# VHH binders against Protein FAM237B (FAM237B): the designs that were tried, part 15

Target 1, 88 residues: Protein FAM237B (FAM237B), of Homo sapiens (Human) (a0a1b0gvd1)
Amino acid sequence: DFEFQKGVLASISPGITKDIDLQCWKACSLTLIDLKELKIEHNVDAFWNFMLFLQKSQRPGHYNVFLNIAQDFWDMYVDCLLSRSHGM
Below, E stands for the ipSAE of ESMFold2; O stands for the ipSAE of OpenDDE; V2 stands for 0.75 times the mean of E and O plus 0.25 times the DockQ between their complexes.

## First folded at step 13 (VHH; framework vhh_8k46_1)

Design n2 (at its last look DockQ between E and O 0.07; V2 from the best seeds 0.00; counts 0 for: unsure alone 63.5 < 65, placed apart)
Fold by ESMFold2, look of step 13:
Structure n2 (fold): chain B 88 residues (1-88), chain A 124 residues (1-124)
Amino acid sequence: as target 1 above (88 residues)
Amino acid sequence: AVQLQASGGGFVQPGGSLRLSCAASGFTFDDYWMGWFRQAPGKEREFVSYISYSGGSTYYEDSVKGRFTISRDNSKNTVYLQMNSLRAEDTATYYCAADRMEWTGSTYKYTDYWGQGTQVTVSS
């Protein structure tokens, strides 16, 4: 659920997500599963369910990991958007 | 029985270095993220660093970034924290912790273990 996925990230940078590129969103989500060694199912919904878990967890440290992964996702996503926009 | 034995704490001058170790037993070390946390008297326990299953990704609290390095040796079931450029504000009891996050079929949950702390005191 793409609207759910956007909701998880909304607290980081709502203005930059006005026009979502689904290809970039999918690619960045899947890449981070491997890059961060998350040991979760390799699909976009699994990534964002895990992100929600980290965000809502009461365990010390989980929110810190959430923020780091969310920032890396955003940086990668923006870079992906810029590369596709430069094609114009 | 599960054990996490942290060691390597002590007294050090500002600007000095220490290396903490945490030896683990009683669980499958490779299935757990490992982390360091610290607690000063009168304060809540705070996150210092995390390291993923094989060490492929690491995470740091902003105040320790560039000064502390987490690492792990899965063949020795041990996690380390190299602490450089130590400051008085780093004075705390340091705890290592193990963290396994897994899907239950409907939500994620975690299982964690905590060690006894080792004292780090940075003072002139």
Scores: ipSAE 0.654, ipTM 0.856, lowest interface PAE 1.1, mean pLDDT 87
Fold by OpenDDE, look of step 13:
Structure n2 (fold): chain B 88 residues (1-88), chain A 124 residues (1-124)
Amino acid sequence: as target 1 above (88 residues)
Amino acid sequence: AVQLQASGGGFVQPGGSLRLSCAASGFTFDDYWMGWFRQAPGKEREFVSYISYSGGSTYYEDSVKGRFTISRDNSKNTVYLQMNSLRAEDTATYYCAADRMEWTGSTYKYTDYWGQGTQVTVSS
């Protein structure tokens, strides 16, 4: 459910309203599970379910963790888009 | 061994009340955030409420605000969920949760524990 996932990320990036690149989106989500050593199931849905929890809990620690992960996701996602647009 | 033993579930009519308890052991209770999740049949487990290690902060899912109250007694290693004005949609298995997030200097480390579920059924 990409619309759901976009909704989660929309709180930090209004530009997410644009159409997403599914390949980059999925790849970045899965990559961050490993990079952040998240104790979640290794799939896209698990990643974003975790992100929503962190966001909705409104706990400072959870939100900071949310923001940390979300920022890295966005940076990684943008890099992925640029690489693909340049034929890399 | 880590244990989170939940109790207090049962059958109630709409508008009724229940108080869930979760007794924790096997870890330093007051170092952890505590909370409750719930899962209805066929649905994903959802955040209900969390409370900070000191009890100074509480958090609730939108649908339970004003009706549910989370609290903790660190001297008893117990977290509570007072559920008032219960609705049919509150029917679920409720789970006690404990978690800690640690910054390592490069990333956050997230650790949580889960207890056995306790069933809450709200039905007329």
Scores: ipSAE 0.793, ipTM 0.925, lowest interface PAE 0.6, mean pLDDT 94
ESMFold2 (binder alone), look of step 13: mean pLDDT 77; pTM 0.769

Design n3 (from j3 with W53Y; at its last look DockQ between E and O 0.58; V2 from the best seeds 0.44)
Fold by ESMFold2, look of step 13:
Structure n3 (fold): chain B 88 residues (1-88), chain A 125 residues (1-125)
Amino acid sequence: as target 1 above (88 residues)
Amino acid sequence: AVQLQASGGGFVQPGGSLRLSCAASGFTFDDYWMGWFRQAPGKEREFVSYISYSGGSTYYEDSVKGRFTISRDNSKNTVYLQMNSLRAEDTATYYCAADRLEWTPSGEYKYTDYWGQGTQVTVSS
């Protein structure tokens, strides 16, 4: 759920937890499945379950992948917010 | 049998360059992320770089960003690591690995590891 999804990123961006645009959140999550060529179900919950797996994995390198995808998500999310503000 | 053969290590002065190769066999190479890892004496094995199935996404440990470049050639079942601007701290045995993420019936992700034999990289004056 959305609270779970926010929790995954809280350790990276402690200020992320309020005033979230759900449309941008969904769009960016689904887009990253495609951009990163993830072999998971194409839905928001699957994306964040995968992110949690990477974050908690003991395999060296999975955390670095998590950080990279999380940074890309944040950058895309900010761009999405800007675009919606312009269109409003 | 799965085999990963890393090669291309050697002795090099600081600031020098080396190119590592890892030839793979015994599995469907295109289904795996490929990675490089390294281990210095007395230290844990650490992540260096990953590359996605097609090569569309690459990932690096912070200390090697801008100096190392991972690439793959799926027609040759081979992953490469170009190492530039080498430093004494890069001295280690370098290993290649293959990683496939799979959904389990329990709804959890798991991964499958294959590891190669290492190649020694020594950076000293």
Scores: ipSAE 0.457, ipTM 0.731, lowest interface PAE 2.0, mean pLDDT 84
Fold by OpenDDE, look of step 13:
Structure n3 (fold): chain B 88 residues (1-88), chain A 125 residues (1-125)
Amino acid sequence: as target 1 above (88 residues)
Amino acid sequence: AVQLQASGGGFVQPGGSLRLSCAASGFTFDDYWMGWFRQAPGKEREFVSYISYSGGSTYYEDSVKGRFTISRDNSKNTVYLQMNSLRAEDTATYYCAADRLEWTPSGEYKYTDYWGQGTQVTVSS
């Protein structure tokens, strides 16, 4: 559910309510699984389930981890958009 | 039995440095994220820093960025927190933590976490 995924990130970036590039979104989600060495299933849903877990976890500090991963995702996503717009 | 033994705390003056160590045993160290938390009297326990399984990713609380550095040596099952430019507000009991998120064969997530005993860090002139 793409809308669900947007909802998870909406607290960090209000701009996520705008139209998103699905290809960049999926690619960045999968890439972060590898880059962050997340021991989760290698699919987009798994990534966002993990993000949701961190967001709602009662473990102290997991929310900050969530924020950092979310920021990394956003930075990567923006870079993806820029690269696509420039034909790179 | 799982153990997280932290050391390296103590008394330092503002601007000083300390290096915390946390020696882990009783679990597969390189399968866990390692982190440091701290709790000051009357305050909630707060995130300080986390490091991924291989050290490829690190995260820091904003107030410690640029001053603290987390690292790990998987061959020694140890995570470190280098604390430089210490401030009075860094005074707290520091806790080592380990946590792992994995998927079960059924497709559900499994979260495992461990806490170490605290080590006191006091920054005072």
Scores: ipSAE 0.329, ipTM 0.664, lowest interface PAE 1.4, mean pLDDT 90
ESMFold2 (binder alone), look of step 13: mean pLDDT 77; pTM 0.769

Design n4 (at its last look DockQ between E and O 0.67; V2 from the best seeds 0.66)
Fold by ESMFold2, look of step 13:
Structure n4 (fold): chain B 88 residues (1-88), chain A 122 residues (1-122)
Amino acid sequence: as target 1 above (88 residues)
Amino acid sequence: AVQLQASGGGFVQPGGSLRLSCAASGFTFDDYWMGWFRQAPGKEREFVSYISYSGGSTYYEDSVKGRFTISRDNSKNTVYLQMNSLRAEDTATYYCAADRMEWSTGTYTDYWGQGTQVTVSS
């Protein structure tokens, strides 16, 4: 499932398959459920299942929403990684 | 019966502005994301903008970002598209759509309105 989650995002950023910071991954996933007003269960699996739904949908508007959320996730995740490495 | 009635299209010079409206009836407006799509002659229909249930999140196609603003008024069952800094490439028929996503079953319900023409030309 984690490879699945990485696969969903890889279409936007091919470099994301390196070692994953699970705390940043979880925090960013859960934060986006609230920020994007997603009426889904508040857990990481629900977020990525919703992302897969958008990605697989044949409706062009769903894919555009997918791309936007994926880009926001990537930006937040990278910022989280930088924040955690700061001071080392 | 479900109805989506788009209006506010017209003819405008480059750099001008228009505001589209889409009045909805026959369904629970608050349960739907609302969107705008457009289709230029000889082209596929393309996504322009989406807005979440309460208007808390908005989404835009890259070429309209910063120029177009989607909004909704749930008390009037209406979604709007404010189009500023219009360009010739924005010329198209604009359609509003309602979208209730059923992610748990992998389906969605969508309703489409009649289009309103936007023409940007000198």
Scores: ipSAE 0.498, ipTM 0.748, lowest interface PAE 1.7, mean pLDDT 85
Fold by OpenDDE, look of step 13:
Structure n4 (fold): chain B 88 residues (1-88), chain A 122 residues (1-122)
Amino acid sequence: as target 1 above (88 residues)
Amino acid sequence: AVQLQASGGGFVQPGGSLRLSCAASGFTFDDYWMGWFRQAPGKEREFVSYISYSGGSTYYEDSVKGRFTISRDNSKNTVYLQMNSLRAEDTATYYCAADRMEWSTGTYTDYWGQGTQVTVSS
């Protein structure tokens, strides 16, 4: 559910409340599973469930990891949007 | 028995460098993220750095970015923290931690080692 996923990211990027590009969103989510070496199922839902886990975890450092991955996601997502726009 | 043995701490002047090591045993090392944490007297233990299973992804507290580098050698079951440009505020007991974040089963396990003291003072 993309509304759920947007909710997870909204804590660091209020602009995410706007309509999302589904292709870029999915591609970036899956790419980060590999780049961040996440041992999760290789799908978008698993990625954002894991992100939620980190965000709400009480373990030291988990929130820092969340912020890092979330920022990388946003940067990658924006780049994807721009690339697609320029390629059109 | 799980063991995380940290070493490499000591006294240094501001601007100096130290390299911490943490030797792990009693668990499958490459199944865990490894991390460094620190605790100064009267303060809470705080995150310093994490490194993913094979070292492909690293994370740092903002205050140490650009100065500290985490690395690991899975063939030696060891995680390292290279600390450069040390500051007085880096003075703390540093702890090594193992963190297993396998979300496929929703299980979480962490281990903590004994601390090594780092003192930065002129």
Scores: ipSAE 0.808, ipTM 0.918, lowest interface PAE 0.5, mean pLDDT 93
ESMFold2 (binder alone), look of step 13: mean pLDDT 78; pTM 0.783

Design n5 (from j3 with W53Y L101M Y109W; at its last look DockQ between E and O 0.12; V2 from the best seeds 0.00; counts 0 for: unsure alone 63.9 < 65, placed apart)
Fold by ESMFold2, look of step 13:
Formats: C-alpha cells, structure tokens, sequence
Structure n5 (fold): chain B 88 residues (1-88), chain A 125 residues (1-125)
C-alpha cells in the first residue's frame, strides 16, 4: 500500500508530504529490484516489503543496506521528477 | 558443517594495503550475500561491506568507501576484501558473514545467516 510505502521513506526524508508522482515511484521501485540484484517478485509492493524487512531486521548490516537503497531510490525519484517537469 | 574461514590479516603501517579472503563451505555459496564486519576491543561489531549473490551490487560503510573493495569468486566459494589506504582506526578483528534472504509463501521475509571466526588487522607505526 502506498501509505505504507511512504512510511518506509519517512525515516530518510521526514518532510515528504507533497503530491507524489506514482509513475516515477513505480518506475524507480521496479528499477532498483533489478539494479540491486534483489531476488524478489518484480512489483512495487514486494520492493517496499523488502525495504521494511531490511529496516526492521535484527541482523547487522541489513539497516546499512536499507539506507543505501533508500538513498538511491530518493536520488532516482528526484531525477525522474525533474525529467518529467522539464523534459529531461 | 558450515565454515567461514577468514585469512589475510596482519600488521601493516598506515597507508598500507591488505587483502582479506574468506573461504566458505557447507552451504550453497551462490545463494548468499556475503559481507565483512569488524570489531575493535570494547566496541560493538560494525558493518564494513556487503556484496550480492553474483557481485552485481556492493555496499560500504561511509568511512571505508573509496578505500575498500569487496569482491567474490563463486567458482572458489570465496569472498575478498581489498583494503587500501589503511588507517589506525581500521584496526579490528574482521569477520566474514553469509546471508540468505528469502521471500516466503506467507508474504514475509526471513533470513538464514552464518558468521566466520575472524582475522586480525592491526594498523600501526
């Protein structure tokens, strides 16, 4: 669920309260499944369930992976927004 | 029995280099992310680096990024850590770890992990 998905990112960007571009959100989520070699179902909800798993995991290292992927997602998402706004 | 045997530690001067190796046995190496962690006396074990199943993605703690490189050779069941530009604060016991993360039919994630015995790295003048 989208509210769940936004909740996962709240820890990285507490001010995220703007309208969200769902096309960019979906595209970036699916792309990261491929780029990060995640062995998960290729869908947005699966990606964010994995992200929540990493965030809540008790295993050392999982939180560090979560932070890295979350930062990459944010960077890609912002780039996607800029491209749609200015044809870039 | 599962074994993760780390080697390649030693004494080195600041600015020097070391290459750690971790030989794995007793599990299907290709199904596991591999990682390096370190622990100095009196401190908690901390994350250093992680590498995905085939090596397609790698992760580093900020303080080692640009100096350390993780790699793996799945034909040898071995993960490596190339450590360059070593500093005194890199002194620690370095542990390799294996991590298999799985999506279950019930819609939950789980993991299976193994930890190695460690190898000592000492950076001193």
Amino acid sequence: as target 1 above (88 residues)
Amino acid sequence: AVQLQASGGGFVQPGGSLRLSCAASGFTFDDYWMGWFRQAPGKEREFVSYISYSGGSTYYEDSVKGRFTISRDNSKNTVYLQMNSLRAEDTATYYCAADRMEWTPSGEWKYTDYWGQGTQVTVSS
Scores: ipSAE 0.621, ipTM 0.837, lowest interface PAE 1.2, mean pLDDT 87
Fold by OpenDDE, look of step 13:
Structure n5 (fold): chain B 88 residues (1-88), chain A 125 residues (1-125)
Amino acid sequence: as target 1 above (88 residues)
Amino acid sequence: AVQLQASGGGFVQPGGSLRLSCAASGFTFDDYWMGWFRQAPGKEREFVSYISYSGGSTYYEDSVKGRFTISRDNSKNTVYLQMNSLRAEDTATYYCAADRMEWTPSGEWKYTDYWGQGTQVTVSS
């Protein structure tokens, strides 16, 4: 559910209101699983389920991790968009 | 030894106010998020409110938004929960919590949390 995922990120980046680039979105999600060495299934749904878990856990530590990962996701996503727009 | 000593609970009538305090010791207070949970009889412990290291960010359970205010004084190693417009459903044992998640040099998240003993809040006419 990309709308939900956007909603999750919208809490830290209000600018994510437009249509998402699915390729960048998926690629960044999967990349972060590896970069953060997340102990989850290597798929986009698993990543966002994990993010949802962190968000819903109502634990400050989990929330902080959520924000960190979310921020990294956003940075990577923006970079991906820029690269694609430049034909790279 | 780590201690989270909560106080300020008691009996109040609906619409009343209480202010909980939690005095922390035994850890670097300003490195931790602080918060409050509550547990009513027969129910799961639930998040009430959390506040960030410096107090710059606060979070509330939906049912307490607009009524409860969390704050902290790092110079006193104390976190507070101002509870206004109390309702019967706010009756619970309230627990102070400290929480830290850090990236370790080994490249993993380290999660640390501490719990205080509960303080009873009873809202009844």
Scores: ipSAE 0.789, ipTM 0.927, lowest interface PAE 0.6, mean pLDDT 94
ESMFold2 (binder alone), look of step 13: mean pLDDT 77; pTM 0.759

Design n6 (from j6 with W33Y; at its last look DockQ between E and O 0.57; V2 from the best seeds 0.50)
Fold by OpenDDE, look of step 13:
Structure n6 (fold): chain B 88 residues (1-88), chain A 121 residues (1-121)
Amino acid sequence: as target 1 above (88 residues)
Amino acid sequence: AVQLQASGGGFVQPGGSLRLSCAASGFTFDDYYMGWFRQAPGKEREFVSYISYSGGSTYYEDSVKGRFTISRDNSKNTVYLQMNSLRAEDTATYYCAADRMEWSGKYTDYWGQGTQVTVSS
């Protein structure tokens, strides 16, 4: 559900209202599960459920972790878009 | 029983260094993110740093980036916080924390006892 996932990320990027590249979005989500060593199910929905948890958690610091991962996602996603646009 | 015992706090001058340690017991250490928080008098407890299960990912509060380094030794069930270039505003009680999100979606967290860090000339 991209609308759900966009909702999670909307707090840090107004640009998320644009159309999503499905391939880049999925690839980046799955890649970050590994890069961040997240002990969650290895699928896109699990990643964004985890992100939502961090975003809404009342534990101090979890929001900062959310922001960190979200920023990495956005950077990776943009790079993916640019690479694809250049035929890379 | 779960225990998170922090140590290493003390008095230092600005620009000095301290190394905090937190010894964990009563839970599977490498299944948890480990973190440090701090609380100054009259202020809310705030995030300082987190480290992932194997140490492959670390996170820092902006104000401590470049000065603090979090690490862990899973063979010793211990998480560390190397604090360099300490400032007066780093004065606080520092707390160790552990948390995990399981595959089931179950979340578990623990707080440790604090250790006082005082940075003053």
Scores: ipSAE 0.465, ipTM 0.745, lowest interface PAE 0.8, mean pLDDT 91
Fold by ESMFold2, look of step 13:
Parts: C-alpha cells; sequence; structure tokens
Structure n6 (fold): chain B 88 residues (1-88), chain A 121 residues (1-121)
C-alpha cells in the first residue's frame, strides 16, 4: 500500500492515486533521485520522505522545489504508463 | 567569514535586461543549492529561482519562467540571474541565498545583502 506516498501527490494531481502501477512508480522515483542530484538513500521510501520534507518545510523555496519535482514525477509516470499500456 | 556579494542591479526600462551576480566565499560552494529571492516595498520576500549543486536542475517562480535564467560557475563560486523582458512588477531588492537542501543533519543557510532592481519608464 502506498497511502503515504499517494497522499504527498494528491494535492498536485487528485487523480494520480488511482490504479497505481508499482513498476512505473518505483522506476520514476529512483530515476528522479539521480536526475535531481538528491542527497538521499537510493530507494523509493527515501525519495518520498524527501518529497514530504520539501512539502512541509518552512525554509524559503522548498515548496517550489517540491512542486517542480512532483510535476516531473507525474510527467515521467504518465509516460511510463502509456509505454506499458500501448507498447509503442 | 561567509560572504555573499550580490551586484548588477540598477535602473532599466520595461522590456530591458539586467544580469545579477553573487560571489560567494567562506563555505563549500559546490555543496549548496544557490537561489535568488526578491522583496518589493511593503511585500513579503518571495522565491525567484534555485539552482542545484552542479547546475543540472533549475527552479523558477511561475511569474518569471521564460524571462529569467539562473546559472552558476562553481570554478568562480558565483551564481547569476539573467533577467530579460523586465516589467514594473519585477522592481524589488534581489537577494542571493545558499541552502544545503538536505533532509537530515544540521542545516546551514546563508543570505547576501540585496541589490536594487528598478524597472521604470
Amino acid sequence: as target 1 above (88 residues)
Amino acid sequence: AVQLQASGGGFVQPGGSLRLSCAASGFTFDDYYMGWFRQAPGKEREFVSYISYSGGSTYYEDSVKGRFTISRDNSKNTVYLQMNSLRAEDTATYYCAADRMEWSGKYTDYWGQGTQVTVSS
């Protein structure tokens, strides 16, 4: 169950939490750790804990970084779903 | 010991351009996200832009996207903000900042003194 992780993204895309593809979810999470140069452990839980940290942070600019990474995740995740659903 | 020296502000007409620079010293520049913030008279300080450690990722407030470009030169310990298509609403004091952007451990953040940008006919 990914209730915690789904909750982090619900405020950005209310429909994102339906019919989660776990392979796409994991792949996109891990890829963003590398692409965004995040200083965290290379695992899915660490990525989403970092996202929650940014979302809840009071430090200037953290919410804007959260929104950017969340949008990139959504775009990558949707592309992953389309690739798996239609093959090519 | 830590210094962030912002420069490049001034007066410019609407539609004009300015390039801000912020030279850093007294800390390991490569370990920090660098950012720009601004504060107009009577308003709260607001986020303008961030850039990641290597410059591989950039972040912008919606109102400046497509007009402002943040960059950094780690060999010179300097972050830049290229501001194009300036509008009266961009008039503010601009501040550079450093943030480790880490989830755990001790956080340090540093702020420079501001440089004034005034967009007026």
Scores: ipSAE 0.499, ipTM 0.755, lowest interface PAE 1.8, mean pLDDT 85
ESMFold2 (binder alone), look of step 13: mean pLDDT 79; pTM 0.790

## First folded at step 14 (VHH; framework vhh_8k46_1)

Design q1 (from j6 with W103Y; at its last look DockQ between E and O 0.70; V2 from the best seeds 0.69)
Fold by OpenDDE, look of step 14:
Structure q1 (fold): chain B 88 residues (1-88), chain A 121 residues (1-121)
Amino acid sequence: as target 1 above (88 residues)
Amino acid sequence: AVQLQASGGGFVQPGGSLRLSCAASGFTFDDYWMGWFRQAPGKEREFVSYISYSGGSTYYEDSVKGRFTISRDNSKNTVYLQMNSLRAEDTATYYCAADRMEYSGKYTDYWGQGTQVTVSS
């Protein structure tokens, strides 16, 4: 559910209420599973469930990890949008 | 038995450097993220840094970014924390921790004994 996923990211990017590019969103989610070495199921829902877990965790460090991954996701997502817009 | 043995703490002047090491045993080292935490007197234990299974990803508390570097050598079952440009506010007992960082329902956190770092003129 993309609305749920947008809600998770909204804590760092209030402007995420705009329509999303599904291809870029999915691709970036899956890529970060590997890049961040997350031991989760390799699908978009698992990624964002894990992100929610980190966001809500009371364990020191988990929120820092959440913020880092969320920022990397946003940067990657924006780059994906720009690349597609330029026909790349 | 699981063991995390930290070393490398000591006394340094502001601007100095220290390198902490944490030797792990009793578990599959590369199945865990490794991290450093610290606790100053009268304060809560706080996150300092994490490193992923193969070292591909690192994370830092804002106050230590650009000064501290976490690394690991899986062939030695050891995680390191290079601390440069040390400040008085870095004074704390530093703890090494192992964490799978996986959504498996149960968290198995392993903690080592602390090593004291004192930064003072």
Scores: ipSAE 0.838, ipTM 0.931, lowest interface PAE 0.5, mean pLDDT 93
Fold by ESMFold2, look of step 14:
Structure q1 (fold): chain B 88 residues (1-88), chain A 121 residues (1-121)
Amino acid sequence: as target 1 above (88 residues)
Amino acid sequence: AVQLQASGGGFVQPGGSLRLSCAASGFTFDDYWMGWFRQAPGKEREFVSYISYSGGSTYYEDSVKGRFTISRDNSKNTVYLQMNSLRAEDTATYYCAADRMEYSGKYTDYWGQGTQVTVSS
């Protein structure tokens, strides 16, 4: 559920829910599964379940990994938005 | 029995380098993320670095990024930490750990014995 996915990142960027580009969101989520070699199902929900797991974990370092992947996601997502805006 | 043995610590001056190794046995090494953690006297153990199953992704605490490099050799069941540009604040006991990185709590993570790193003028 997309509402669940937005909830995972809302704690870091409360404004992230404004007019989300679903194409970029899906593409960036799936790409990070591949780039980070995550052992999860290859779908958007699985990626964000993994992100929630890291965010809620008490294991030292899991939150640092969460923040790193979230930053990479955001950077890729913004680049995706820009390429769609300037692709003319 | 599971064993994680960290080695390669020592005394260095600021700006120096050390390479830590952690040999693992008793579990399927390539099913685990490997990590380095450190603890200075009187402080809580803190995260230093993680490396994914195959070594395809790496993660660093901000204060060590650009100075430390984690790597692994799955054929030797060993994880490494190359530590460059060492500073006095890097002084700590360094520990390696194995983490399945599961989004369920099915397994207990494994922790190794530490190796001392001392950075002093």
Scores: ipSAE 0.526, ipTM 0.767, lowest interface PAE 1.5, mean pLDDT 85
ESMFold2 (binder alone), look of step 14: mean pLDDT 79; pTM 0.791

Design q2 (from j6 with Y107W; at its last look DockQ between E and O 0.67; V2 from the best seeds 0.68)
Fold by OpenDDE, look of step 14:
Structure q2 (fold): chain B 88 residues (1-88), chain A 121 residues (1-121)
Amino acid sequence: as target 1 above (88 residues)
Amino acid sequence: AVQLQASGGGFVQPGGSLRLSCAASGFTFDDYWMGWFRQAPGKEREFVSYISYSGGSTYYEDSVKGRFTISRDNSKNTVYLQMNSLRAEDTATYYCAADRMEWSGKWTDYWGQGTQVTVSS
């Protein structure tokens, strides 16, 4: 559910209201599971459920982790879009 | 029994450095995120830093970015916090924590005893 996932990221990036490139979105989500060493199911839904968990958690530090991962996701996603636009 | 023993705190002048260590036992160390937290008198305990299972990913609160560095040695079951360019506002009791999201979906954490850091002229 991309609408749900966009809602999670919208708290830090209003630009997410634009149309999503599904291939870049999926690829970046899965890549961050590995890069951030997240011990979750290796699928897009699990990643964003985990992101929501961090975002809503009352435990100190979880929101900081959420912000960090969310920022990295956005940067990676934008880079993916640019690369595809240039035929890379 | 689970144990997290922090050490390395002390008195330093502004601009000084300290290195905190936290030795863990009683659980599978590399199955947990390790973190540092701190609590100043009259304030809430706040997040300082996290490090992922193998150390591939680190996180910091904004006020310590560029000054503090978290690291871990899984062969020694130890997490470290290198604190440089210390400021008076860094004065607090520092706590080590272990956090894990299990495959079952259960979130668990462990806390150690604090070590005092005092930055004063």
Scores: ipSAE 0.814, ipTM 0.922, lowest interface PAE 0.6, mean pLDDT 93
Fold by ESMFold2, look of step 14:
Structure q2 (fold): chain B 88 residues (1-88), chain A 121 residues (1-121)
Amino acid sequence: as target 1 above (88 residues)
Amino acid sequence: AVQLQASGGGFVQPGGSLRLSCAASGFTFDDYWMGWFRQAPGKEREFVSYISYSGGSTYYEDSVKGRFTISRDNSKNTVYLQMNSLRAEDTATYYCAADRMEWSGKWTDYWGQGTQVTVSS
């Protein structure tokens, strides 16, 4: 199911699925449910099912919403990684 | 019955501004994302903007970013589109729509009648 989640985001940011910080992934997913006021279950799987729904929807505008939320996720995820001091 | 009443269209010169309104009735307005779409003759209907349930997030088609602003007033069951710096390519019939935005696969959408926007000198 994590493979499913990675697949959704990888379609717009290839390579993101390598060296995933699971704590940051979970925290950012749950935070976006709240920030975007999504009417879904408050869990990581529900967030990424919603993202897949937007990505595969044929209704005009849903893909634009998908891309915008995915960009916000990426920005938050990078900030999360930086705050955890992931030095080499 | 569900009604979405779009208004505020008209003729405007390039560089001008218009404000569209869409009054809603017959459904629980707060439970829906609201959107604006447009269609020029002979073209497919295209996405213009979305706004979330409370107005906490907004989304725009790239060609209108920085020129158009969507807003909503849930106490008046109304969604707005402020259109600035209008161009000839913005000429279209503009439609408002309500979208439950649910991933459950249970779609419920409402569409209004359009209002004409014509940008010409």
Scores: ipSAE 0.556, ipTM 0.797, lowest interface PAE 1.5, mean pLDDT 84
ESMFold2 (binder alone), look of step 14: mean pLDDT 78; pTM 0.785

